# Ledger of designs, part 281: VHH binders against q96fz2

Target 1, 269 residues: q96fz2
Amino acid sequence: CGRTSCHLPRDVLTRACAYQDRRGQQRLPEWRDPDKYCPSYNKSPQSNSPVLLSRLHFEKDADSSERIIAPMRWGLVPSWFKESDPSKLQFNTTNCRSDTVMEKRSFKVPLGKGRRCVVLADGFYEWQRCQGTNQRQPYFIYFPQIKTEKSGSIGAADSPENWEKVWDNWRLLTMAGIFDCWEPPEGGDVLYSYTIITVDSCKGLSDIHHRMPAILDGEEAVSKWLDFGEVSTQEALKLIHPTENITFHAVSSVVNNSRNNTPECLAPV
Below, E stands for the ipSAE of ESMFold2; O stands for the ipSAE of OpenDDE; V2 stands for 0.75 times the mean of E and O plus 0.25 times the DockQ between their complexes.

## First folded at step 14 (VHH)

Design BD10 (framework vhh_8pnl_2; at its last fold request DockQ between E and O 0.30; V2 from the best seeds 0.00; counts 0 for: pae E 3.2 > 2)
Fold by ESMFold2, look of step 14:
Structure BD10 (fold): chain B 269 residues (1-269), chain A 120 residues (1-120)
Amino acid sequence: as target 1 above (269 residues)
Amino acid sequence: QGQLVESGGGLVQPGGSLRLSCADAGSTFSDYDMGWYRQAPGKERELVARIYIGGTTKYADFVKGRFTISRDNAKSTLYLQMNSLKPEDTAMYYCARGYRWSGSPNFDYWGQGTRVTVSA
C-alpha cells in the first residue's frame, strides 16, 4: 500500500466524515491546518493526506470520542529522529506490518501513547505482477459503493458517465494508522506523520497483492480505533484484520507516474 | 444561488474572440475540478471544457482547439479563452465547480451565466 486517491474537496470530505460522539450527538470533525489539505487523485508517500484522530490528543480534558481531521505526512517520522530532513530516515515507514507492530520501536512507542489515527482515502492502488513479464496491472481498490437505484458496486464495464455519478455519495476508505509527532532539531512546527497498518490480503485481493491495509469497516470500528481514552491498545489491536468487504477495478497505467493527477488515474479501464 | 460569477460575454462577429472569466468568492476554489458549460435555446446544457485540480484539461469535441480553459488558484478565477468563434457557439455560458463530472453538475454549483452571441 503505497498509493492512494483522496480527491474530494475539503467541505465534501468533511461531510463524508460525519459521526456520532459518545453522547450520540451528530458532529463533523474539526479541522486542524485545513489550508494544508491538498486533494489529489494520486497520493504517494511523503505527501500529506487527511487523517482522523481523537480531540484528546490536542486538548487537555477533551471528550476522547470527539474527532479532529488533519493533514499528516505519509511516512511516520519517529519522535526520536535526529536529522533535520525527514527524507533522510534510513528505514521505510510508509506501512507497518500488524504482526510486528509491538516489536518495532518506531511504531510501538507512539501506539503505546494512544497515537492511533484513521487514514482517509477514496481508495488505494495496487499493482498486480503479471507472470513472465515486467508489466504490472494497476487496480483501484475501495469499499463497495451503494448506487442510487438498483444497486451495484462500482466496477469495470459501466460507462464513464455512470462512474462519475458515483461520487455523489462516496463511502471513504478508512484505514487503521499510527501517527507520531516530531520536533525538528532546528525548530519550527511539530511534524505530524503517519503509517498505515497492513495485514495479509483477503481472498478477494490475493491475486492482486499479498498485503492490504488494515481496513476499519464501520463506525464502531472507527470509533474504537480512535478513542484511546476508552479503548486500550490491546483491545484496539483486535480491530486489525483483513476484510472481504472490498471491491476493485483495473485502471490505466496513467497512475504509474505519481505526477499524473487526473480522474483517469482511478477510472475503470 | 451559487458563489460563481461569470463575466466577459457579449456580441462578437464570426471569427472573433472573447475571454470569459468566472470568479469564485469561496475559499475552497483550488479543491474543485472546474468546468465551462453552455446552453443554447431549446437545448440541454453541454460540457465545453474541464480543468482538473491537477491542471489537466479536457475539451468537448466541438471545441477543436479553438478554446482554452485555464485557472488561477491564487485569484480563485476560472477562464475560457474563445477564439475563432462561430454562430453555433451562441449560448449562455456557465461556470461550474465539482468533484465529479457525470454529465450535468448539480445546479447549486453554477453561476448565473454570461451570454455569448456570435452574429452571422
Scores: ipSAE 0.522, ipTM 0.781, lowest interface PAE 2.2, mean pLDDT 87
Fold by OpenDDE, fold request of step 24:
Structure BD10 (fold): chain B 269 residues (1-269), chain A 120 residues (1-120)
Amino acid sequence: as target 1 above (269 residues)
Amino acid sequence: QGQLVESGGGLVQPGGSLRLSCADAGSTFSDYDMGWYRQAPGKERELVARIYIGGTTKYADFVKGRFTISRDNAKSTLYLQMNSLKPEDTAMYYCARGYRWSGSPNFDYWGQGTRVTVSA
């Protein structure tokens, strides 16, 4: 996963992240550093994206089931990194393979500290290789959306009118991530950054791409992943697997350029 | 929901200029795609210009380079610089914001409008 969309306004995004805590109380996640949120139809690594994480990471004795929403840098910068510039990191931390998560220090250490997060997105983009050509067809991949009043179909909207309604209640994609905290050697603000855990693609997506983000499907999965106070690393990792509960549609080549930031990026062609 | 308030409309001669402003009282102005619409008497509301969250702008065909849409996120204000105004540009101009994609700019919130009259 190297490209996502996350364009909802902060207020809409917050409401879309409504949840129930361990006590069954309906809550909205509290923002940390909301000013760092930059909505975009076309998000690339090194940009900031909103993630969910347990309040316990910030507050001692907090209810670990409570959620915070915070923009973090895409591309994990390990806490032990000694260079002054995160861009000098010599290895790619955009993604973490599920099968090697425990083999790489950069991911194992923060994971062992319970630094699990849920990366939020409208969806993610992936490119399919076209047979016989060097061309790649981009797809926007996301959760099936709720049936609209006009359409009995679950998934992609079949009309512009239905599409509008779908966005009113868009179900965000929830991807499993690991985050770390890096203190710059020269001082300054702590950098929070994340990696997205990837798995082998589900059957439905396998023709598009062989790898996919580890998607946490449903409130229980999201809650367990976030709750590092109650859920061990070993138990949490059981949540990491491919899911068939995904849909997609072809989009234009507009998304190929990371500088393009318009609705055309995710629009069906 | 933030209140959009348009200003800057008025009476101008053909060939004249106006600068419209739209103030958003909301704190999340920068999170929205913005646009200007106009509605002439007896006509349907039509898109004039839009500016996305990424700063990309699009204009209606009738604009022909005469208008410029811009935004100041720090001031939570949208602008429309209108030059070389024509009598045909006479309309109520509306500011709008939105985040939904429906194949066309679907704006979720509208201002009350500011009247532009171009007359000799």
Scores: ipSAE 0.867, ipTM 0.929, lowest interface PAE 0.4, mean pLDDT 93
ESMFold2 (binder alone), look of step 14: mean pLDDT 79; pTM 0.800
OpenDDE, look of step 14: ipSAE 0.786; ipTM 0.887
ESMFold2, fold request of step 24: ipSAE 0.376, 0.401, 0.000; ipTM 0.718, 0.725, 0.123
ESMFold2 (binder alone), fold request of step 24: mean pLDDT 78, 79, 79; pTM 0.797, 0.800, 0.803
OpenDDE, fold request of step 24: ipSAE 0.865, 0.858; ipTM 0.928, 0.924

Design BD11 (framework vhh_8pnl_2; at its last look DockQ between E and O 0.22; V2 from the best seeds 0.00; counts 0 for: pae E 20.7 > 2, unsure alone 64.0 < 65, placed apart)
Fold by OpenDDE, look of step 14:
Structure BD11 (fold): chain B 269 residues (1-269), chain A 120 residues (1-120)
Amino acid sequence: as target 1 above (269 residues)
Amino acid sequence: QGQLVESGGGLVQPGGSLRLSCADAGSTFTDYDMGWYRQAPGKERELVARIYIGGTTNYADFVKGRFTISRDNAKSTLYLQMNSLKPEDTAMYYCARGYRWGSSPKFDYWGQGTRVTVSA
């Protein structure tokens, strides 16, 4: 996964992240560093994207089921990194393969510390290789959207009219991530950064791309992944697997350029 | 929800210029698409211009390069520079805030409007 969409306004995004804590109380996640949030149809690595994480990461003795929403840098910068510039990291940390997560220090160490997060997106993009051509067809991949009384049953938005109605109650894609905290050697603000865990693609997506983000489908999966106080690493890793509960549609080549930030990026063609 | 307050309207001669402003009192101005609409007496409200969060702009066909929509995110203010005004541009102009859905923005908040009158 090298490109996502996350364009909802903060208020809409927050409401979309409504949850129940362990006591059954309805809550909205609190923002940390909301000013770093930049909505975009075309999010690339090194940009900031909103993630959910347990409040326990910030507050001692906090209820670990409570959630914080925070923009973090896409591309994990390990805490042990000693260079002054994160861009000097010589290995790719945009993604973490599920099969090697425990083999790589950059991911194993923060995971062992409970630094699990849920990366939020409207969806993600993948490119299908076209046979016989050097051309790649981009696809927008997302959760099937639930039919609202007003919008009809919209699995995949197959029509412009249906596509326009789904955003009132858009179900966000929830991807499993690992984050770390890096302190610059020269001082300054702590950098929070994340990697997206990837798995082999489900059958439905396999013709498009062989890898997909580990998607946490449902509130229970999201809650367990976030709650590092109650859920062990071993138990959490059981949540990391392919899911068939996705839909997709072809989009224009506009998304190919990371500088393009328009609705055309995710609109069906 | 932030309050949108339009200003800058007034009486101007044909060929004249006006600059409309729309101040958003909300803290999330940068998260929303913005647009200008107008409504003339006895006519339906129509889109004049829109500017997306990424800065991309769209204009109605009747604008023909005469108007420029812009935003100052630091000031949480939307602008419409109107040049070469015509009598047919006479209308109440409304600022709108919204977010994108699919290929089009959803405008869900409106200002009270500012009146523009173009007359000799």
Scores: ipSAE 0.775, ipTM 0.885, lowest interface PAE 0.5, mean pLDDT 91
Fold by ESMFold2, look of step 14:
Structure BD11 (fold): chain B 269 residues (1-269), chain A 120 residues (1-120)
Amino acid sequence: as target 1 above (269 residues)
Amino acid sequence: QGQLVESGGGLVQPGGSLRLSCADAGSTFTDYDMGWYRQAPGKERELVARIYIGGTTNYADFVKGRFTISRDNAKSTLYLQMNSLKPEDTAMYYCARGYRWGSSPKFDYWGQGTRVTVSA
């Protein structure tokens, strides 16, 4: 998982993240660093994307069921990293395999601190390698969506007004992540960065790619993953598994160039 | 009620350029998507360009490559740089902002418009 779409305007994204706290109160997540949010149909590693995390990470004695939403850098930079430039990291932290998460220092240390997050996206892209050729077919992969009265799938939205209706009630993909906080040795703001946990693909995706992000399907899973105050690391890891509740469609090669930021990136072909 | 104030329209020769401005007085500019729409005589209002609160842009197919939408959050001002203008671009141009709390994402506030005329 190395490419996502997260294009919704901040207000729309925030409303899509409405949740209930442990007392049953309806809430919206509170933003940190909203100016760092850069929506795009074509997000790649090293870019910022919004994640959810527990308020307890920011405030002593906070209700750990309350959520903060913040943009973080994709590609975890470990807190122990000593160089001044995160691009000098000698290993790829875009993803974290679930089967080795407790063996890798870059991931087990922040996980042991309760640094769990939910990575938000419209959906993600994967490239299927076609047999007998070096060409790859990109797919856009996302939660099944409830069909609207005048618009159903993404392909039915062929005008600006119908396009807006498709996204009005879009169910955001919620992926399990781990984050860390790195203090640059030469000073400056603390860098928040995340990795996406991966698992073996479900049967429905196995023909596209052998790995998929660990998807948290539903508010109970999301709440337990975020709530490091009440849910231990060992219990949280039980939430990490493939899901069959996923859908996809083929897209054009426009998405291959990460500089292309247009609805065509995720349009069905 | 906050309102949107467009300026920068006028008469221009084919191939010419104009820069439209839209000030968002009395509203929280940074909380909204902004857009430019146009309406030619006898035609339906149509999207020209949209810019999200995070800065990502979207353009109608007929204007790609000729127009550039931008926003200056510090000045609460939306811009449309229009280059290589054609007679077909003759229209009233409207500044719009997106729904804050609506039942669906749609532009809900409109200015009075600024007229762009492209003719010899």
Scores: ipSAE 0.000, ipTM 0.116, lowest interface PAE 20.7, mean pLDDT 84
ESMFold2 (binder alone), look of step 14: mean pLDDT 77; pTM 0.783

Design BD12 (framework vhh_8pnl_2; at its last look DockQ between E and O 0.58; V2 from the best seeds 0.00; counts 0 for: pae E 4.4 > 2)
Fold by OpenDDE, look of step 14:
Structure BD12 (fold): chain B 269 residues (1-269), chain A 120 residues (1-120)
Amino acid sequence: as target 1 above (269 residues)
Amino acid sequence: QGQLVESGGGLVQPGGSLRLSCADAGSTFSDYDMGWYRQAPGKERELVARIYIGGSTKYADFVKGRFTISRDNAKSTLYLQMNSLKPEDTAMYYCARGYRWGSSYSFDYWGQGTRVTVSA
């Protein structure tokens, strides 16, 4: 996975991330560094994307089932990295293969510390190789959405009250990630960065691409992945597998250029 | 809750110019696609121009280069520069903010509108 879409407004995104804590109380995740959030139809590595993580990472006595939403850098920068510029990292940390996650120090160490996150997106892009040509067809891949009847009418000033009800059914793509905290040698702010765990593609996507993000399908999977206080690494890793609960459509070549940030990126062709 | 407030409308002669403004009192202006719509008496509301979060713009066919939509995210303000106005441009102009999901588009807030009258 080398390209995602995350373009929802912060407020909408927050509501879409509504959850129940372990007590069954309905909650919205609290933001850390909301100003770093930049919505985009075309997110590439090294950009910031919003992730969910346990509040326990920030507060010692916090309920580990409570969630924080924070923009983090895509591309994990290990805490041990000693260079002043993260771009000097010589190995690719955009993705972490599920089969080697425990073999790579860059991923194993933060994972062992419970630094699990859920990467949020509208969906992700993959390119299908066309047989006999050097051309690649891009696809946008996302959770199946429930078509709400009201989406089409430009004119219906749906009251804000009705809008909240509509979004109760919004389903963001939730991908399993590992994050780390890096302190620059020269001082400054701690950098939070993440990698997306990848797995072999499900049967439905196998013709498009052989790898896919590890998608956490459902609130239970998301909760278990985030709750490093109660769920061990071994148990969490059981959640990492391909899912068939995904849909996709072909999109235009507009998405090929990472500079393009328009709705055309994810529009069906 | 977002509040959009339009201003800049008025009476102008054919060939004249107006600049419309739409102020968003909300803190998340930059997260939304913005657009100008208009509604003439007895007609349906129609899109005039849209500007996306990425800065790309879309115009209705009748605009023909006469209007320019822009945004200032720091000021949380949307603009519509209207040049070479015609009597047929007479309408109530509305500001709207929205976002897209796949093929669907949702508008969450509308302004009250500002009236533009083009008459000799």
Scores: ipSAE 0.827, ipTM 0.914, lowest interface PAE 0.5, mean pLDDT 92
Fold by ESMFold2, look of step 14:
Structure BD12 (fold): chain B 269 residues (1-269), chain A 120 residues (1-120)
Amino acid sequence: as target 1 above (269 residues)
Amino acid sequence: QGQLVESGGGLVQPGGSLRLSCADAGSTFSDYDMGWYRQAPGKERELVARIYIGGSTKYADFVKGRFTISRDNAKSTLYLQMNSLKPEDTAMYYCARGYRWGSSYSFDYWGQGTRVTVSA
């Protein structure tokens, strides 16, 4: 998993992240660094994307079921990294294989500190290998969406005063991630960065690619992954598995160039 | 919730030019795709132009290179430069902001509009 779409405006994205806390109260996640959110139809590693994490990471004795949303750098920079420039990291941390997560120091250490996050996207892109060529067919992959007749109907009245806002909530893809916090040796703000955990593809995706992100399907899975105050690492790792609750469609090659930031990147072909 | 405010309309002779502006007062302007629509009396509202968050643009066929959509994220302002105006361009012009819902595209906010009249 090396490319995503996360294009919703911040206020729309925030509403899509509504959740229920431990007390049963409906809440929205609280933003950190909201001005660093850069929506795009075509996100690649080293860019910032929003993730969810527990409030307990920021406040001593906070309710660990409360959620913070923050943009983080894709490509985990370990807290023990000693160079001044994160681009000097000698290994790829875009993804973390679930079967070796406890063997890699870059992932084991932050995971042991409870540094679990939920990576948000509209969906992700994957390229299907074509037989006997270097040609690849990109697909946009996402949760199945609930249809309503109102979601596709955009109308206008003779009087703008009678116009009602037309909207529906996209079900955001929720992927299991690990994050770490790196303090630059020359000073400055702490760098938050994440990796996406991967698993073997489900049967529905196996013809496209042999790996998929570990998807957290539903509020219980998301809550347990985030709540490092009440859910141990060992219990959280049981949430990491393939899912068949996924859908996809072919997209044009416009998405291949990561500089193309246009709705055509995710439009069906 | 930001308010979209159109301005720059008016009366102009055929062949003339106007520049429409749309200010997004106090909202997350740079996060949205933006568009211009128009509606003549008794007619359906129709797309004129769109500009996406990545900067790419789309124009209705009738524009034929006469109009240019642009945005200034620092000023939270959308523009439509209209050249070579024709009487057929007479309409109320609206700006709208939108985003994509999976395979669907939605505009979730419209302004009050600004009137453009092209007559001899």
Scores: ipSAE 0.307, ipTM 0.690, lowest interface PAE 4.4, mean pLDDT 86
ESMFold2 (binder alone), look of step 14: mean pLDDT 79; pTM 0.798

Design BD13 (framework vhh_8pnl_2; at its last look DockQ between E and O 0.03; V2 from the best seeds 0.00; counts 0 for: pae E 18.3 > 2, unsure alone 63.8 < 65, placed apart)
Fold by ESMFold2, look of step 14:
Structure BD13 (fold): chain B 269 residues (1-269), chain A 120 residues (1-120)
Amino acid sequence: as target 1 above (269 residues)
Amino acid sequence: QGQLVESGGGLVQPGGSLRLSCADAGSTFSDYDMGWYRQAPGKERELVARIYIGGTTKYADFVKGRFTISRDNAKSTLYLQMNSLKPEDTAMYYCARHYRWGTSPSFDYWGQGTRVTVSA
C-alpha cells in the first residue's frame, strides 16, 4: 500500500469521523495541526495525511476513548533516529507487515507504547501486473458504499451535484497504523509519522496484489485499535486480518504520476 | 416518538418567500445531520440542503443562494427559508435526519412532507 486518495475538505472529513466515546456521548474528533492537512486524490509516502488517535496521547487523565485527528507524515520515523533529516532513513517504513511487527524495532517499540492510529483515506490504489507484460493496471480500492436517493456510485456520478452527493456520504477507509514521535536533534517541532500495517490480500484482491492494508471494519474495531488505555497490544493485534468487505474499479494511468491531483485519478475506466 | 413533522408549505407567487419548519419530537435532535429534500411530480426525490452536526451547510446547485437551512437545537426544529421562489420549486418538501457514526452505514428517517406550490 503506497498510494491513497484523501481529498475531502476538512469539514466534510471531520463529520465523516463522528463517533461515540465510552460514555455514549456523540463527538467529532478534535483537530491538531489542521493547517498541515493537504487534501489530494493522490497521496504518496512522505506526505501528510490525517489519522485518528486517542486523546490520551496528548492529555494526562484524558478519556482514552476520545479521539484526536491530526495530519502525520506517511513513513514512520523512529523516535531513536539520530540524523537531522528524516529522508536519510535507510529503510522503508511506509508499511509494516503484520507477521513481523513484533520483530522490527521501528514498529515494536512505538506499538508497545500504545502508539496506535487509524489512517484515513477515501481508498487506496494498487497496481496489477498484467500477464505477459510489464504494464500495470491501477485500481482504486475502497469500502462498499451505500446508495442515497441519487447515485452513491463513483461511476454513476457524472455531474457536479451527483459527485457531491457521493462524497458527502462516503464511508472512509479506516486502516490500522502505528505512529511514532521523533524529536529533531537540533530542535523544532516534534515530528509525528505513521506506518500502515499490511496483511495478505483477501481472495477478492489477490489477483490485483498479494498484500493489502489491515482494514478496521466497523466502529468496534476502530475503537479497540485506538483505545490503548483499555485495550492491550495483544488484544489489539487480534484486529489485524484481511477483509473481504472491499470493492474496487480500474482507473486510468493518470494516477501513476503522484503529481497528478485530479478527480480523474480515481474515476472508473 | 422521534417523528418528523414538516409545516410551512403552501401557495406562493413567483418571487415570493416561504419558511418551512420540521419539528423533531425526539430527545436526540442535536445528534443528527439534517436535510431538506424535494420531490416534484414524476421525478425522483432530490437533496435541497443539508446541515451537519457542527453547523456547516451544503446546498444543491439549483438553490443558487435563494434558500437558507438552519436548525434550533433547543426547539428540536429544522428550518428552510426559501426566497425568490420559482415555478420549478413546486414540489413536496421532506425533512430527513441522517445518522452517521464513524464507519457505520447511515440510516435515514423521513417526515411526511409539506407541499410547496409556486404559481400565480
Scores: ipSAE 0.000, ipTM 0.135, lowest interface PAE 18.3, mean pLDDT 84
Fold by OpenDDE, look of step 14:
Structure BD13 (fold): chain B 269 residues (1-269), chain A 120 residues (1-120)
Amino acid sequence: as target 1 above (269 residues)
Amino acid sequence: QGQLVESGGGLVQPGGSLRLSCADAGSTFSDYDMGWYRQAPGKERELVARIYIGGTTKYADFVKGRFTISRDNAKSTLYLQMNSLKPEDTAMYYCARHYRWGTSPSFDYWGQGTRVTVSA
């Protein structure tokens, strides 16, 4: 996963992240550093994206089932990194393979500390290799959306005319991530950064791409992944697997350029 | 939900210019796609111009380079510079905000509008 969309306004995004704590109380996640949030139809590594994480990471004795929403840098910068510039990392931390997560120190160590997060997105982009050509077809991949009273059949969502109606109650994609905290050697603000855990693609997506983000499907999966106070690393890792509960449509080549930040990135072609 | 307040409308001669402003009292102005619409008497509301969160702009065909939509996120204000105004541009102009992509006039919030009258 090298490109996502996260363009909802902060208020809408917050409401979309409504949850119940362990007491069954309805809550909205509290923002950390809301000013760092920049909505975009076309998010690339090194940009900031909103993630959910347990309040316990920030507040001692907090209820670990409570959630914080915070923009973090995409591309994990390990806490041990000693260079002053995160861009000098010599290895790619955009993604973490589920099969090697415990083999790589950069991911194992923060995971062992309970630094689990849920990366939020409208969806993610993948490119299908076209046989016989050097051309790649981009796809937008996301959760199936619930039919609103105004929205006809799920099939109707594929039409440009009905696509706008789908966004009234958009279900966000929830991807499993690991984050770390890096203190710059020269001082300054602590950098929070994340990696997206990837798995082998489900059968439905396999023709498009062989890898997919580990998607946490449903509130229970999200809650367990976030709640590092009650859920062990071993138990959490059981949540990491491919899911068939995904849909996709072809989009224009506009998304190929990371500088393009328009609705055309998401639009069905 | 922030209140949108339009201003800058008025009476102008053909060929004249106006600058419309839309102030958003909300704190999340920069997160929204914005647009200007107009409604003439007895006509349907129509899109004039849109500006997306990425800064990309879209104009109706009748604009023909005469109008410019812009935004100042620091001021939470949307603008429409209208030049070379014509009598047919006479309408109530509305500022709108939405978070959806597409061309639908279904914005999540509308201002009260500002009246533009182009007459000799």
Scores: ipSAE 0.761, ipTM 0.875, lowest interface PAE 0.5, mean pLDDT 91
ESMFold2 (binder alone), look of step 14: mean pLDDT 78; pTM 0.794

